# Ledger of designs, part 7: VH-VL binders against ATP synthase epsilon chain (atpC)

Target 1, 149 residues: ATP synthase epsilon chain (atpC), of Salinibacter ruber (q2rzv2)
Amino acid sequence: MADELTVDIVTPDERSFQGPANGVRAPGIEGSFEVREDHAPMIAAFGIGPLIVKTQAAHEYADMHNDRIIFATSGGFLEVIDNKVTVLAETVEPASEIDVERAESAEERAKRRLEEGVQEEERETHEAARDRARNRLRVAMGKVGTRQS
Key: E = the ipSAE of ESMFold2; O = the ipSAE of OpenDDE; V2 = 0.75 times the mean of E and O plus 0.25 times the DockQ between their complexes.

## First folded at step 1 (VH-VL)

Design f12 (from f01 with heavy chain L99D R100Y Y101E S102W F103G W104S G105D; framework fv_fiztasovimab)
Fold by ESMFold2-Fast, scan of step 1:
Structure f12 (fold): chain C 149 residues (1-149), chain A 122 residues (1-122), chain B 110 residues (1-110)
Amino acid sequence: as target 1 above (149 residues)
Amino acid sequence: QVQLQQWGAGLLKPSETLSLTCAVYGGSFSGYYWGWIRQPPGKGLEWIGEIYHSGSTNSNPSLKSRVTMSVDTSKNQFSLKVSSVTAADTAVYFCARGDYEWGSDYYYMDVWGKGTTVTVSS
Amino acid sequence: QSVLTQPPSASGTPGQRVSISCSGSSSNIGSNYVYWYQQLPGTAPKLLIFSNNQRPSGVPDRFSGSKSGTSASLAISGLRSEDEADYYCAAWDDSLSGYVFGTGTKVTVL
């Protein structure tokens, strides 16, 4: 009986998604959160992690998983007003478009730098690089990040 | 409104294989991890492992050599086998549904079966 | 074996605030989300808190979670008799590649 929730995901370079949805989950600064129909107005920051759109309408995304479209994001802001969710993200990569080999190389380099020891002021940069690469790998390879035996 | 119904072993002898099955009703089987947790009498919870609906498994390293999990997607069921049981395997065994923290290796268990008591007589 | 350490018991009177600590390491709480489960006597555990501080539908806002470094805590404000239960923290452990539970805390309402 409520108006339909719509989601618009935009980066500086392009619009990554636009359409009706049942919900959107973002990697909030204080923890993962989900916006569904009739959510109160809000603006929230989010960080590196998975951005998930739950929808039946996204047939163009062939690798949907359980009515979900999964993106790797490096952070941004989410605004909810009148059943419209606008996501302004620095980066958004659909799971199917992630270059696994490149992400593996990036993670290895960041891990090695952190293991060898870096100055405290430089640690945040390498931790962010590791986290972005790790997130891309988990989104691309598993979509659901539980490790194999 | 999803329900997990579990059945299987009750009383076992040392060296036998524990076999438990969990059936999913009222909800989708695909797209979730399905897990097993046990609780010895008077003790805390111990994670046994998980299986994805595709059949991919991961298990507790301390139990890995004895644990086998499987899925039957046509019946919306998943099963646990623990070989070479001892008295230390006496516990209440729970099956559970894992919902995702997408893009990470962690998930939370939001639906639990009511448990199956397994006793291994010495 | 549980790898996250909790106090074995905690107690309070109705209306009081009770806090339960959960201590881990860099490979579990320090790197990953924390979850909390409530187990009423004779029942299966129920998810109480996910992703450090989020509540599932149906969980009262009296329950709250927090995380700092390699430790987490569950706070129960306005303690009620029905909150008497065992509480378990949980997290993924990167070194074990597995899910780990805390040792559990029995909350008694006096």
Scores: ipSAE 0.005, ipTM 0.513, lowest interface PAE 11.1, mean pLDDT 81

Design v01 (framework fv_vorsetuzumab)
Fold by ESMFold2-Fast, scan of step 1:
Structure v01 (fold): chain C 149 residues (1-149), chain A 122 residues (1-122), chain B 111 residues (1-111)
Amino acid sequence: as target 1 above (149 residues)
Amino acid sequence: QVQLVQSGAEVKKPGASVKVSCKASGYTFTSYGMNWVRQAPGQGLKWMGWINTYTGNPTYADAFKGRVTMTRDTSISTAYMELSRLRSDDTAVYYCARGFRYLPWSGYMDVWGQGTTVTVSS
Amino acid sequence: DIVMTQSPDSLAVSLGERATINCRASQSVSYSGYSYMHWYQQKPGQPPKLLIYKASSLESGVPDRFSGSGSGTDFTLTISSLQAEDVAVYYCQQSYSTPYTFGQGTKVEIK
């Protein structure tokens, strides 16, 4: 009935996605949320987690679902107005492009540093590094949030 | 190594159909889209379309809509391009080329097949 | 459709000298500071080879004498010091919208 939902994902390095979609799920700071067609205007911050675009260009090996693209993101902001979703993300990495070995190494390094003991300020930095690596691994393995039909 | 290997040269009569194959190896087939680009003798490159290898959904250039069909078989990592109702001006080298399926704006083609020569003559 | 126009059609450059090829799009192929324009090299009897993607990113394995620049509608491929192996036809390509379109090609030869 209304104009089709369109999604535009931009990072400092590139325009990562633009096209029609059925929905976008983001790892909001207060919990994951989903924007579908005819959503009320909003702007919301999101953190480390899976960013999911529901579209016909779904990727089987990344998410094992037929209608979605899954990205690992480290955070950003999402704005929705008049069926246009604009995602301004610090990083966005498609599941199929994640280097699993590098992510495993990064997680191991962060875990080891946390176990060795660090100052409080440094602890949060290493925890974030660990969480980014874990998110990349979960996204690459297809272990992501609940899909709504 | 990442490779795309195409089927051999074809000679066809006007009105016939030709089906070219492109077998991928060295990467996850469904993580990348497959483009088809042709080049007539002594001429430049012309994009025919691409296929989302995971969903099987194609997008065709208007010049070829109604005559071209792009498909794939994920079990053997192979993409196909069939062109029907051949004309003499369809004589060209046909290439398959790997592109990024998730990033419509990153539609550069980083790996190309060796090409398949299709000659249409009476 | 977006029309890509290259200039010159043919270019003769001495070994070791700079070669410059221009590509103009009929409308902007840039969005939010990024350009969806790519460059390919094609040698006789071979498929095209990606050189530069997104206007200025050098493809892995491509010599650093190749560089790309530009935004909006006007783009340039530069070969800083032409080598004998660089004799080829060069094509620009936009991926801003479908159908993807190529320039007509620029033939680079040794003077």
Scores: ipSAE 0.006, ipTM 0.525, lowest interface PAE 12.9, mean pLDDT 83

Design v02 (framework fv_vorsetuzumab)
Fold by ESMFold2-Fast, scan of step 1:
Structure v02 (fold): chain C 149 residues (1-149), chain A 123 residues (1-123), chain B 111 residues (1-111)
Amino acid sequence: as target 1 above (149 residues)
Amino acid sequence: QVQLVQSGAEVKKPGASVKVSCKASGYTFTSYGMNWVRQAPGQGLKWMGWINTYTGNPTYADAFKGRVTMTRDTSISTAYMELSRLRSDDTAVYYCARDLKIYFGRSYGMDVWGQGTTVTVSS
Amino acid sequence: DIVMTQSPDSLAVSLGERATINCRASQSVSYSGYSYMHWYQQKPGQPPKLLIYKASSLESGVPDRFSGSGSGTDFTLTISSLQAEDVAVYYCQQSYSTPYTFGQGTKVEIK
């Protein structure tokens, strides 16, 4: 029987995607990586960045060419076993659903806090907030990922 | 005050196209998606699709794919819906409605609606 | 597509009496404690008006005689004491997945 790559993306709030795909690209801790059909078993952590599903069929969240879905994510874990990719993400938000004004406000707030001289203990928190907001903006504007593998 | 104001009634012949506008005011246009919903005389509501107002990316219901185009102009906070190759059964009131999407294609519902645009296609 | 089916198609209720409308989804529209199902009121010549969102949350400015309940596939809209201004068609709608779909509508009228 032919085994196709299937992808399941879940967060604490919901299942964000479930279905067949040609590949998944994640913002790994050591750099972006891609899982395709017949990938060896693995578990990998990922951070703030774009999570990209290369679709086999048209989907609500797909770009205007109907060949990929781009999500903004804040981090999580990806497991691949027997052509099944399970993504357990802290947050994941499809490009078409991003609240651009809120992301812009969040980025400006974080930048302002960093410019005003936060205590070192708080710096990483504000940098993460800025990075999450920037990622959401880039994803919403389609300035992420490639169709080249 | 938050409102959506649509363009006026249209009368078209079969085979023509129609373009309906929906002008938003009183809120940040790009923070909300815009749905298009139609209602034939004496019938219920039918969802046609929506557009991400910031990116310009639309999602269409399969029944209208190939005939519908949804666009927006952020400089004037206006969304557009164009339906081509009109048939008599496209006679309906067409509504725009804003939607606050949260998480994964799901929403809180359509809380602000335009007044509707009547499109009549003569048979 | 998720099919939304309302019952009854029409309902005649005396002023001050309770009106109950049911909506059934062909598959669950709830996930992790949230239901992505909303109720709208439409009066002749007017656009629909959101009454209840996420199954049970009352929209701002809507009278508290309106309430919603249910989860999964079965949902109910209740008008506890029908007023003359409540004569309208009521629609349920799911926003769990696209295409978003509406029920066929329930016409509420006075006996």
Scores: ipSAE 0.000, ipTM 0.508, lowest interface PAE 15.1, mean pLDDT 85

Design v03 (framework fv_vorsetuzumab; at its last look DockQ between E and O 0.04; V2 from the best seeds 0.00; counts 0 for: pae O 10.4 > 2, placed apart)
Fold by ESMFold2, look of step 2:
Structure v03 (fold): chain C 149 residues (1-149), chain A 123 residues (1-123), chain B 111 residues (1-111)
Amino acid sequence: as target 1 above (149 residues)
Amino acid sequence: QVQLVQSGAEVKKPGASVKVSCKASGYTFTSYGMNWVRQAPGQGLKWMGWINTYTGNPTYADAFKGRVTMTRDTSISTAYMELSRLRSDDTAVYYCARSYPLFKGYYYGMDVWGQGTTVTVSS
Amino acid sequence: DIVMTQSPDSLAVSLGERATINCRASQSVSYSGYSYMHWYQQKPGQPPKLLIYKASSLESGVPDRFSGSGSGTDFTLTISSLQAEDVAVYYCQQSYSTPYTFGQGTKVEIK
């Protein structure tokens, strides 16, 4: 009987992933972190960034190396207890399902707003929109964790 | 309208247990964590812990570990806090308070509070 | 545990004058430009009420005479023109790491 890490990734509307994994990497508010088999109990918030499930199971969302499923996330909450990882997130988009044209438009819109000048109290909102769009593009294009030329 | 309604006041003897309920309405119960905070007479606020209402897993402050149990029933949108082996210095008002948007990456403070439940521990 | 220390413990201010409350954390409660520090108001016989979240953002329905500032370890709540209904105890609270902790409270009274 295998003592295996399991992962459940849920948004308000659906379950985005359920299955075995070798690890989960999330963009924690204090930096990227990874949960592996036999991790001590932990809870953590995470922000905008790539959410990566490392798995050797075949999956339609697997990346170019077929050993990872990469999602773009806008942030959420991660809990690990007894080799079960529960991820609750507002948005979780697998790389293959990201609409690149819409993400490009969203980034340009946010950049234009920031260049036009915004009130200081609204600056965080526009920076978040820009960062979400950049993250979606990075994930869709497979640049996560790779060196850039 | 978002509301948290707690169970009524309780009088207990030392050594007994008390279970306080907190019924949520006006929002999706499993989208927010539920905190428990107490306030002894004439004293400040002390965080006791919180429960992830989606998973049902609690986190307790060290001062209360071993005596407190936090649970919830999602079918009736209700959180519970049970404190056992009561002593006279557990006399306090106990609040439930909503926080932690479980599907968001950022915390916005405890934005909705119950009315409080007075627990009196007296021999 | 992160200790939150408020000063002063009590404060008497003339009606219409400025009230200032300080809160110091024993370590930084800010990360990536955001502060996980919040302010609450509590009137006698009532539950606490959120006034300000993330150090400086006003909660919905809070009068604009309330403001928050600061980052890292040092934070300030300001009431620009004290009104009679502002007589209360004020608490700061960090949500940076568990256990979440409150300051000891500052009682604001009319002089």
Scores: ipSAE 0.066, ipTM 0.699, lowest interface PAE 6.6, mean pLDDT 86
Fold by ESMFold2-Fast, scan of step 1:
Structure v03 (fold): chain C 149 residues (1-149), chain A 123 residues (1-123), chain B 111 residues (1-111)
Amino acid sequence: as target 1 above (149 residues)
Amino acid sequence: QVQLVQSGAEVKKPGASVKVSCKASGYTFTSYGMNWVRQAPGQGLKWMGWINTYTGNPTYADAFKGRVTMTRDTSISTAYMELSRLRSDDTAVYYCARSYPLFKGYYYGMDVWGQGTTVTVSS
Amino acid sequence: DIVMTQSPDSLAVSLGERATINCRASQSVSYSGYSYMHWYQQKPGQPPKLLIYKASSLESGVPDRFSGSGSGTDFTLTISSLQAEDVAVYYCQQSYSTPYTFGQGTKVEIK
């Protein structure tokens, strides 16, 4: 492929992805958005959701849709300058590496904590934990927008 | 202890440039963006722009584009804001303030502020 | 640009009484249950201090008498029982889109 878009995905602990791509889709705060080749300069925050790298190049993290690499992310910041996409995220987990059983357990623990009653200031923390677990489950199960509606 | 320390007061003539520094300590400098906000005497707060400290790329408010330059030096955990072609109405206190954790997005406020740098522009 | 308008410009409240400050955005600054709106306190000669983030979350170290509410375009900062140390100018700020913008400020004084 002659595509010149490059993607760099970084967490505080590691570089999760680096290489050429045809596009990146992120769960933006105003809704999901996609960056492709020759996108204008942009900065955008994103939240809990699927992060999708579209590429036809071979990668370790290839999923069942062989032109996509899907990650579960807890949120972060995306920057596009000169066909270079830099994604800074707290967590980025490849779909193929998600432990479904542990994600289900995490969701149930968060739901239980919310049902038991928590201080208002702690409620957001437990809701975020639930949302992260639900996102990991959706990503692992392939429910990430392969259908247009 | 998380702290932002700014450079000292400046007095400049119209047409000159001023460069204000903001030294961070007590946290990982490249994990937070840095905002610049100014306040003219007796007036409110006005956002000038911010810099992604990890990548070094700035975003400026339109009112300051062409006159402001924001940079950083990760080796000394310091951010800089340079304003050129100064006018008398640039007289203000200039603040740096750390923004949202870069790895968590924009939904947090500016939680740590520098003490401010007074810039006076007079003929 | 999103314009943030505060009301009133100033208010005087007796010690122990409730103080209420309103902030209106020229367009919605909320998305999917989150509001990208924050409140700051500024005392003379000092930098602003974050009080409330995301419309209703109390910043660590801020007294419980401060609370925030609202969504969309209309937001409120409440001080349930005004203390002498609360004399300051209060600013709302949106982070929904750049440029980030502040309200004009509300000066709170004791009667």
Scores: ipSAE 0.116, ipTM 0.720, lowest interface PAE 4.7, mean pLDDT 86
Fold by OpenDDE, look of step 2:
Structure v03 (fold): chain C 149 residues (1-149), chain A 123 residues (1-123), chain B 111 residues (1-111)
Amino acid sequence: as target 1 above (149 residues)
Amino acid sequence: QVQLVQSGAEVKKPGASVKVSCKASGYTFTSYGMNWVRQAPGQGLKWMGWINTYTGNPTYADAFKGRVTMTRDTSISTAYMELSRLRSDDTAVYYCARSYPLFKGYYYGMDVWGQGTTVTVSS
Amino acid sequence: DIVMTQSPDSLAVSLGERATINCRASQSVSYSGYSYMHWYQQKPGQPPKLLIYKASSLESGVPDRFSGSGSGTDFTLTISSLQAEDVAVYYCQQSYSTPYTFGQGTKVEIK
């Protein structure tokens, strides 16, 4: 099947992906959601998790697996208009570019802080840091959900 | 005052084509999308597609791709649905139904419907 | 395609009693706090009439005995006090993605 979406993934620093796709899956606030051809127009926020682009198009910086490009993202917004999907993410890292050791260290640091006890005002920050690190590790290892939404 | 008025009943033979019209009044035609939904006798509702009345760009359900053509004439606020290569199972009441607004029509459902056009395909 | 499944297929309720119709989507039709689910009423020989849009918003002119609830995959249409004029077939419909799909319908009758 031909790619029927046009996808554009950008961060404040760079354009992480641009090209055709059959679908985009993002970690939404109500769980992962998937955009396919002729999806209703929307603007939606997404959080920490895997950002998955289904495409037959090769990407030189992305880890391709079963016609899927998997990115780790820390959150952002996704817009769908007329089969154009624009992703504005805070961070986007393809699986192949994730520094596993760095992510492991980050997770441990966050865990340690949480275990040692932090002020309530700071707990969310450390939890988010932990989650981001875990997400990077999961994405790097290809351990992402296959559920469709 | 807002209404959709469809063309009259049609009787067609298999293999023929039918073109149903839907005239809008009481509102700005090009500010609303136009959907087409059919209902076979005693059956449920099946969405056929919709047309962007402003651009004229249609989107069809896969089940009808290649056989359905949706068009509009903005000068007379009329939408058209043509179904070709008719089969007996195309016998149904065909409805036009608007959705608002045009761009975000996905959000608010179909709030105004035509009275329906009965199309009978008999051999 | 998103499959919409209503339950029950038919419902007989006494006048003045509550009628409840459920609709389940094969996948979530909600996002960012909105549910792209709508309910229609269809009487014999008439086109469908929009009752509820976005899962819980009452369409203008519809009696307030009609209400909708739910999110994600599970939605409910409720008629708090069934009236004689409420005898009809009711359909849920998702507009989350094309093709738009309807439930198979629920026939509501008076017991």
Scores: ipSAE 0.005, ipTM 0.587, lowest interface PAE 10.4, mean pLDDT 88
ESMFold2 (binder alone), look of step 2: mean pLDDT 92; pTM 0.946

Design v04 (from v01, 14 letters changed; framework fv_vorsetuzumab)
Fold by ESMFold2-Fast, scan of step 1:
Structure v04 (fold): chain C 149 residues (1-149), chain A 122 residues (1-122), chain B 111 residues (1-111)
Amino acid sequence: as target 1 above (149 residues)
Amino acid sequence: QVQLVQSGAEVKKPGASVKVSCKASGYTFTGYYMNWVRQAPGQGLKWMGWINPNSGGTTYADAFKGRVTMTRDTSISTAYMELSRLRSDDTAVYYCARTPRWYIGSYYMDVWGQGTTVTVSS
Amino acid sequence: DIVMTQSPDSLAVSLGERATINCRASQSVSYSGYSYMHWYQQKPGQPPKLLIYKASSLESGVPDRFSGSGSGTDFTLTISSLQAEDVAVYYCQQSYSTPYTFGQGTKVEIK
């Protein structure tokens, strides 16, 4: 028998999501992965990318079919134990709440600085800023998938 | 103490737009979603959509997409619902109603405004 | 869209007697032990008032003669001993999936 999967997504500032789910896809450091019911216990780090919750429960952030909720995240850790997924993220931003113009400006600024040249010490910071902005834009535009890789 | 107060009745011609306001008091405005629900004379209730006052994010019912716009002003704890390209069958009482945002199984509407009558006739 | 169908459309009940209203969803509105279904009361000239949320939870300030039950697709609102002030239209509403939808309403009156 399978217990229902539940998901909690927490940042330092708020609880971004809490409820039942059919699956969670995270942007793992070595590639995207998906957790479904009866997954073995695990703790995994993830980076900048889309965090996707598949759920039949109603939620304001659900896309058109009310079957997925997409967040832009900057990284964190995901724990799975006893059909409970806990996501501890530095940032999590729902697709519907992304400020597209701000994200475009941030990406352009980061690209410009990288193109003009920065010290190696600063390069990682600007690359991360570019990647975060790029991820926000992709999430806002729905250019992400929920399908099994 | 918790109260939602809506703007007054409106009479519009077909093709016009109407903007209804809903002023919240007695609670933290950004802690609850704001729904808009309408009721045509002698008819039942029809959900139009909601807005998250904290983010400004919205979800609209497909029947109203393209004609409805929901906004808010957090500095005065007021939500707005604008319906454009009005038709005679948009004649209804329009309600705002709040709902908790951080609770499993929520999305029930616990506090309602008094309603705004919108009449659309030529 | 999920269609909510109430029965009966109208109900006449004597004071002090039990009133029962049914609501059927076109698909399950329950998930992981929770039912995303709520009941409202509307009196003439007034906005709706929440009575029951999540199928069976009584809203604060609502008399305990009101109760809700059910899961999946079939739900019931019960008024154990009808009072004069209970004359109203009652609506069920699902919040399982957008757009949120209401039943057509059941008018309760005294006979």
Scores: ipSAE 0.000, ipTM 0.531, lowest interface PAE 14.0, mean pLDDT 85

Design v05 (framework fv_vorsetuzumab)
Fold by ESMFold2-Fast, scan of step 1:
Structure v05 (fold): chain C 149 residues (1-149), chain A 123 residues (1-123), chain B 111 residues (1-111)
Amino acid sequence: as target 1 above (149 residues)
Amino acid sequence: QVQLVQSGAEVKKPGASVKVSCKASGYTFTGYYMNWVRQAPGQGLKWMGWINPNSGGTTYADAFKGRVTMTRDTSISTAYMELSRLRSDDTAVYYCARHGYLKFTPYYGMDVWGQGTTVTVSS
Amino acid sequence: DIVMTQSPDSLAVSLGERATINCRASQSVSYSGYSYMHWYQQKPGQPPKLLIYKASSLESGVPDRFSGSGSGTDFTLTISSLQAEDVAVYYCQQSYSTPYTFGQGTKVEIK
């Protein structure tokens, strides 16, 4: 009901998750933050990083040893209203669906471009591409903590 | 072309309720939060609340809590704002306004506004 | 609630002169280099029009004589060379926290 925490994760292309949860951790602009049941109303932007849904409910993406679902995200916006968390993300990709080889290739491509030197105007674009690829690799390999600064 | 079109002017007696509609077109209705803002004659802008059209979740300003209800119908891309137990000081122009939440918002402010609906409360 | 206070309440400026409007928030509305503060223009009988978002970003279609600056609690809207069509009431607004709040408005008139 109104008292339980529910989570909806939506991208322009699909609804990536909908269900009950015990908490959501997002890669906030100034550092990771977590929303749990009875959190005060909140509105926050987040960037490239792991998006973690903690849930004891059975779900196809759930890691039963950790009771969590981990997504790689490129950024978006999170809202909390009356124990309902809405995540509007540019991209979210479940850990189990990440193409590791493609992510490795993308990281190396972005790294090479940055090493070769790029015009100042393009530097942010290549850095973002590198960071997105690194995040996908980290999530796929399970190298993400529940606590981040 | 992105547009918000509101329902027409209303004249109500004290104690009645009014329901204003706001029909969206030209964008993904569920991708953007809808704000309601009112302006009494000769006064400034007062935020009433917002609705997330995707979830139906709402946040209301304290001044209107208990009298305002915001809803939406996604099948016709329309948001509604109902204000009950009307008083003479509820006489105002009521606006709906889109606040972008698709990507990295609330940075974008309220970029698209309806034309406004005049509500007059008199006995 | 975050209180937004504008100064001055009204401003009379000659055509071609610079107009400056200030807005102060009762607490910081900035987060990690971003300011959740926006400026609107309203002409009689019309809805407000977004001019500046994120304190300093010019909305598409808005003339470049409009600019915004500031961070934290203190913000400024500048019109570098006032035109006749700029006669309006200007409002600042924070989107850092709900309830969203507007300043009381600054009326800009031709001297």
Scores: ipSAE 0.006, ipTM 0.531, lowest interface PAE 13.1, mean pLDDT 84

Design v06 (framework fv_vorsetuzumab)
Fold by ESMFold2-Fast, scan of step 1:
Structure v06 (fold): chain C 149 residues (1-149), chain A 123 residues (1-123), chain B 111 residues (1-111)
Amino acid sequence: as target 1 above (149 residues)
Amino acid sequence: QVQLVQSGAEVKKPGASVKVSCKASGYTFTGYYMNWVRQAPGQGLKWMGWINPNSGGTTYADAFKGRVTMTRDTSISTAYMELSRLRSDDTAVYYCARDYGDWESYYYGMDVWGQGTTVTVSS
Amino acid sequence: DIVMTQSPDSLAVSLGERATINCRASQSVSYSGYSYMHWYQQKPGQPPKLLIYKASSLESGVPDRFSGSGSGTDFTLTISSLQAEDVAVYYCQQSYSTPYTFGQGTKVEIK
């Protein structure tokens, strides 16, 4: 199945995960995508969303079912070569480490700025801040999947 | 299975307050934002605001700020919308609606709606 | 506030014929490849029902004769072959920024 797949998730500040996995799902620019064992070589950009590592290996970030690790990410690149998945992310935050109160404050601040009217140049920045906060809240609540699977 | 059940119709005099309830069942209440939307007779839909049932945090539309208060009780999975200083033009059907999102949707659309609560304001 | 404008206000279509409803946003409601725009159907005495989310994704349980398209400021809801049960008022809605806003509605009826 996915015995040979290994995953390495790195940000500028740290290595967030390294180990064997059954699959990795990323919030791709054109929609979510999943990499499993024997995937063809690829490089793909991804945006704000959940980054999911499917693994039965014991890990401190594992969800209550012990079958996946969920991170909130702000974007980055994923490379697959020879059953090695390298994720270079701007940020990744494990579900269990998300400060819900902080995320709610960040969302409210971003919404307030968008409501007050921002110039075109600043709009994307505040939208990204809002979306990152929303993503953190959804990940913390365990809202993972696709809407129409 | 997933349902939102609202309180019954209300008739109020101008200047009174009304508090509408919305009881959620069949899903994790604290996992989804709850919207409130109203519709005056023969008119379109107007968004009033939303509440995060997990934190109690709220966002209100400017037209209702100062008159609307949204709250929730997580022990009974119920959201509330109170509108004060009622006017005749507050006569409308009031809906609660779940802001359903998964990790792709992120607060997209309102997929589950309450049946609506008719509020009539008349002297 | 983002203003959502629908056209036409009302539409009469024969059974089995195509119905098309347009929705225009006063500013772009798309970001990073996603459109924060949704379509609802409302029948008399009933709450609105979600049909299409993210401009083009069909909600579970909705017949595939319904489809959505568009991005940025211009969006379209299409009913490929109108059925009697499709007589309703249809609303577009943006969730790009608060306050969320709806179009004024388009009434679809049979010729």
Scores: ipSAE 0.000, ipTM 0.526, lowest interface PAE 11.9, mean pLDDT 84

